Miniprotein binders against o13629. Designs and how they scored, part 12

Target 1, 363 residues: o13629
Amino acid sequence: MLEAVTNPKSSLATFSKQLNGLLQAKVVVCKSVNPYFNLALENYLYENSTAKHCLLLYTNSPSVIIGRNQNPWVEANVKLCRDNFVNIIRRKSGGGTVFHDFGNLNYSVLMNREEFSHTENASIMIQALRNLGVHARLNQRHDIVLAQSQRKISGSAYKISRNRCYHHGTMLLNSDLEGVREYLRSPSTGILSKGVSSTRSPVSNTKLLKAEFIKQVISCFLLHKSHSTTTKPLSKPRASSKRLYDIEPKSVITLEQNDLLGVPSILKAVNELQSWEWTFGQTPSFKQHLESTELSVSMDISVVHGRLEKVIFSTPNATLEHELSSIPWTGLCYESGFANTFLISGIHSKEAISILKWISDSI

## First folded at step 21 (miniprotein)

Design j01
Fold by OpenDDE base, fold request of step 23:
Structure j01 (fold): chain B 363 residues (1-363), chain A 119 residues (1-119)
Amino acid sequence: as target 1 above (363 residues)
Amino acid sequence: SYQETVRKLKEAIREAKESGDPEELARALLQLAFALQRMGDYKQAVRMLQDAIQTARDIGDKQMQAVALAALGLAYERLGDLQRAMDYLEQAIRVAEQTNSEQLIELIKYLLEWVKKYQ
């Protein structure tokens, strides 16, 4: 039996057809929980989608997502995130820090710049919630809140370029709301940051099943965007129950991470999002003041691009102050710099080691 | 600048190899690894530290070997390889315990507990 050598040209043609299908899709449902892949896919669709409107839906594994101009050491407990294998990711959109987990659904609407409306996209989400018995509204901060409790169930952000934009947000279904509070509470003190600060609001879950909510969001989105192409004034809503059955199956694509492993631009975006230089090196400049009454020491730190620029000690012991000041701090990464100094400068006095331990524990 | 320091240390490594001075080679490799760590180039630091560990072992400098092993542990922590980080810090402790430096032993034990606390 001659095993038909699957012609590598046929696999490339199939892949090209799948990729063209993805770029024309009105809805993309990503099954991957890899946050780097999902954010890379969002950027890929932002840059390459030919659809007038593309809805991306995805869920991330436990992850702290910081805004483009935020300080991770102010916006999150970076140590606790590391300890619990919670990813810290800098997104390319503005706005505040959010926590994602398996109980959260992310939505992104990608479109041309002229089509930008955050209110329309929020209305689609509110209608989907209503269809499942959840009464929500848009507040003055453009958060979706529960109508009765005013608790936040969805936050959003956007990115606008010359020709393209996206509006994306969270939807709390069955998220760990304690984890949200813990991971988003920095233990760091004395930080003066140039970064954008997050406004925290009381949150709640919708308690909806993810699959049901996805189905409603897709339905509401496709219905809404099908009517926007017809210039006819909204006369009375004839409940033309265009059954979900008349949606061309090519308009909704389901993806797994493996389907796009061959796309170089996605891999490049994943590698960028995973990089220290993007996550931490893009941190706006900040200063930190620390004091220990027990050790009779104060310290002033300047941090630029996530690296130490200046470290200034003040202690009553001039020999100890000289020892600490002799350490070549400049250029060390903020999180690892103090651990590295133990080895870089050789064996220190017991007093200097105690101070270096205190700094490492206090940052 | 760090770039100039890296250049000078690369020259010192070349000169130490040409002269056959393993002590200066071990020192220059370790100093280069530290400069690379300061620059966030942990992958190159790992290579320099591996060479420093081997050179320090060959000359019997247990103190240099322990420091280089501990630095290798910290470099792997920064690379996200926590298992290798712990393994090399534990090796560094075992080598440091063969020295009479209580301070070095205490320091490397602290680094191991630091890596464990941030797992």
Scores: ipSAE 0.025, ipTM 0.339, lowest interface PAE 4.9, mean pLDDT 84
Fold by ESMFold2, look of step 22:
Structure j01 (fold): chain B 363 residues (1-363), chain A 119 residues (1-119)
Amino acid sequence: as target 1 above (363 residues)
Amino acid sequence: SYQETVRKLKEAIREAKESGDPEELARALLQLAFALQRMGDYKQAVRMLQDAIQTARDIGDKQMQAVALAALGLAYERLGDLQRAMDYLEQAIRVAEQTNSEQLIELIKYLLEWVKKYQ
């Protein structure tokens, strides 16, 4: 897929032909590590692909990906992520929070609603693993686990509409499993959230080479979808996998972010995914209760669309309660350290300063 | 609301420029920057703080200069530029030490340590 640079009218016609080829592809391997682009591309293919089944493969730079209805302040340490250039992104599918880095491969199978199956796409992944000497099975939660250790190597989620769906997941190859724990450990306490909570499982890497796993996944996917109506058994799957891949090279395309710079709907989706209003502002409304015995104070807050709606302090000191309530809390962006600017924007009592510091240390 | 606060402060800035009142200009710029930061508009806040710092320098108000520098550091922390955040908070401490406000010095030092807590 190439963009013409010589004539705007010619550029549009050439681009339209290349885009049509993308929408008919059976396999798309995306070289971008930009999580905003990759999720936008997934959604674009979900909405527009005409292939009966389409497999999308990609890797993201270090990112915390939260589900559509999750609370990022429950699921992650937002400040730690920001301090270490770890993206926090709300995806459009449901389910729990995952961490992506350069050591995992993400897969997404786009299909018609009537083709949806929790087990069919997992069986393709399990066969690819088996062909590379990794013995795995699907557990009761629809996670793929190593047969010997029962440790999770792949989790998945799905998005279903009236006509189309996608089933997407991660495959742990050589991810930094130790380093990621702190990004997913929220420092917040007392949050009462109606959002979906994540369930954590022990994980392991497969230690497979990404390029070899990609080749096997593509081969198994194409073979499975090509042989669905045949009665002839496969004699040598490893040899036939390479053979099939060589026969159907046109059904597999590789693309980069620059190939799609001219697609308006992708650009709009990237902008939306990058916005504060999407990742943080779309958080389901929640409440938080914090209490300090040492300072003889409690704080109750309600948060709507990621902003403070109401703040109530309770303390035996009426002058202090009035002072704290005089601070303009309503409309403040909910975030680690949201009280910090108040410490330097006025004159406060010693007691109020202590409480503002406590808030900053607690959220 | 913060939106009404922003509207009023933009008017105050315009009036301070027209009347040639640099103390009011610096005050209004700083208060506008705080409102923008609290709303999550950190990029606009940075621009207002740069103007507030310069205006505070021009009038010799070291307390306001220190506060504006500290606010700038906090804005860069939210933008994910931890190195600039620490640099501006350190500058704020040095300017605050030229005032007689021990409370301001203590608060800016607390904010620097808060910014650095995962370092």
Scores: ipSAE 0.831, ipTM 0.949, lowest interface PAE 0.6, mean pLDDT 87

Design j02
Fold by OpenDDE base, look of step 22:
Structure j02 (fold): chain B 363 residues (1-363), chain A 119 residues (1-119)
Amino acid sequence: as target 1 above (363 residues)
Amino acid sequence: SYQETVRKLKEAIREAKESGDPEELARALLQLAFALQRMGDYKQAVRMLQDAIQTARDIGDKMMQAVALAALGLAYERLGDLQRAMDYLEQAIRVAEQTNDEQLIELIKYLLEWVKKYQ
């Protein structure tokens, strides 16, 4: 309950104190399911957190999260995502495309660059899983897999800057694994992308309760990070069993979306992540070749910044080729189903309309 | 298959009408609408959602009414009627606010912002 502090100076001081608390927190549990907010918060903590180690935990509504340098039309079924209100979001980190839903827990460990480890944060997650009876291991790709089936339960990505890094990952609890298969399967053919391609792996759910898993992750994280600070050789083994109860309550923050609406940098990051220019316009340039033997047509598309740069048709009918080539393709957004724009005009031959429908169904 | 799901849901709607169970009717209509939306049949989804909204009103289920209104807004967005989409999402918010379900309210507000982004 943000008490409506009637005095604007006291509200600013309270907000500043809360923000400083957030920036010093060892654990942040975000309750928001807004994926734009959660990714904006992750970036905000990456840039501004003063904690040596900060664990962020969040869940997103149904969303396809693509890597910084990935092509959404290669990595996902963009049309199916749109039709099912599944957000496509470009993250600021590298790595592969992942699907998030209410059955997935996202974790991010934010740290100084010197503290970066591919294995340390995974070991915390593996310990939390073990405490709940789930036997997992780290594989050669730094994915967490079930020990018996070798199925992936957690994917990882990272960002490393000069001074800071984060290691983020997924944990499949009770995710829609069919949705994962459908949304992450592009129908698009003939794409030659400069983007980074994802490697797909067989996945499984852990079937754990989210609240229990969060408790274990927080516990294991705080215990692990408390021991790393005590590696000064204290000569006498004082068995200070620091009980889990001696964790300063200020070290774990639970956050709601409304708590950060006053932070301009978060709002800016949300707006950026929501923009077409970031999501699709940041797509690496690609070419696509399409061919229909039935319609006796081929086309070559060049796409730059998610927009058509060049379209070339080849057909046995020179009049039809001229008609199709006369369409002002350049600058149209690839994402919007650009061929549909011209189907509405009614100005085209029956043959051109058939080809425009084929294009619309093929992209 | 989606076709089999649609068949089963149409049967459930018939059974709910015959039994006079408006709660099951509203639920089955909403589930059918979602299945139709996933199939890209937004025109049939609109009809099922209109029936679901009316049924939800008749029984006083504000949560179901808000969800069905939101889904109707989304169906109109897919049909290219962004004005109706926003209008129904705004109606869904107003109904959801009467449920005190903060998560539902937040979700529908998010859907409205998402529709507004494509204007």
Scores: ipSAE 0.014, ipTM 0.299, lowest interface PAE 8.0, mean pLDDT 83
Fold by ESMFold2, look of step 21:
Structure j02 (fold): chain B 363 residues (1-363), chain A 119 residues (1-119)
Amino acid sequence: as target 1 above (363 residues)
Amino acid sequence: SYQETVRKLKEAIREAKESGDPEELARALLQLAFALQRMGDYKQAVRMLQDAIQTARDIGDKMMQAVALAALGLAYERLGDLQRAMDYLEQAIRVAEQTNDEQLIELIKYLLEWVKKYQ
């Protein structure tokens, strides 16, 4: 009825019940492909879930996900990503850069800090893979690799703080492994960064159907955690007498983004993750040296919070050096094409124009 | 600093509107838009550039109109709207061709090709 749509008390009571169910859920499968929403949801569950262990599963639309302390201009081709609607997002966990697409499944296990175990969650994923005929193992870098080829099919990262943590990772099912390389190939040279650099490994797809892998991961997770909810060992029943359907199936929730439109902390987290100040402004300070033998010039820049702090030109032509140094570089956002507005906003010598074009082509 | 430049230009815009000085209004809007773009405030820069373009048209300043259109194209490139970026840069070239400034025409053509790099 129309009264149900316009009755705030009825709508509020339904929403409150749904939200309480979410915070008690042991498994959340999110249907949204919005990476900003999905990472915000992960943070929300990290902070607010009352379940001892919570498994979140999701897939993102094409996105470059950089680690907390990485430099996006080292890890990605920023202009190419922008021109092709590939998001660049800084996550809250450490580690290296990864590409997400529709052929990737993301998993995140939220838990108390004291319960953190790198190998427990990996063993759950490896069992789910084995149940579907994929033979995998954990390597020395804590990646999951195919047993025969040793090619990586899953990488992970952690956020450990206060009294909670999460362990999240990727599972390559049917990702476009060759087509995405260009997004992760930075055109920039001469960057001297103290940020974390990615160590990239040969990768492979498992070729598993996403729906079947999700079912196996949920089954393995719930079975493993049912044995981990006691402080004493239980007697082992016969394997066929303890089935998946004996576990708490009502503790599995499927979400869509619209289910959580009214949660202010999620909206705030989405806005933060979308901000330039988070993704680019949180970049560790770095320097860059650029050289053109053809133009007889070098440029040294320092970047702090994603903005030019200091720019020094060196060229044998002292008049040109002075001309270039008079341009107001300090405070400019570091970005592909940051010199472009100077080409059309002042009177410059032909030599300075050539150098401005070179800067635009180099960054 | 760019923040100080923005503050001064906002005052200049208010004064130009109150005094009815469209030449100063167009100039201040364009300079404010450049400062905003360099600071990374592309959405506000677009709003200032739309006003700058219209004011430049009203006073018949083809040079300023072309520069403002080119700047608008660059702002849309940064916002990820590549179609509008190319459209405004093409408009900027057509207006610049109505001037006698061969260097401006060449520079806007360079910027169009730079925007199209990954097309």
Scores: ipSAE 0.815, ipTM 0.940, lowest interface PAE 0.7, mean pLDDT 87

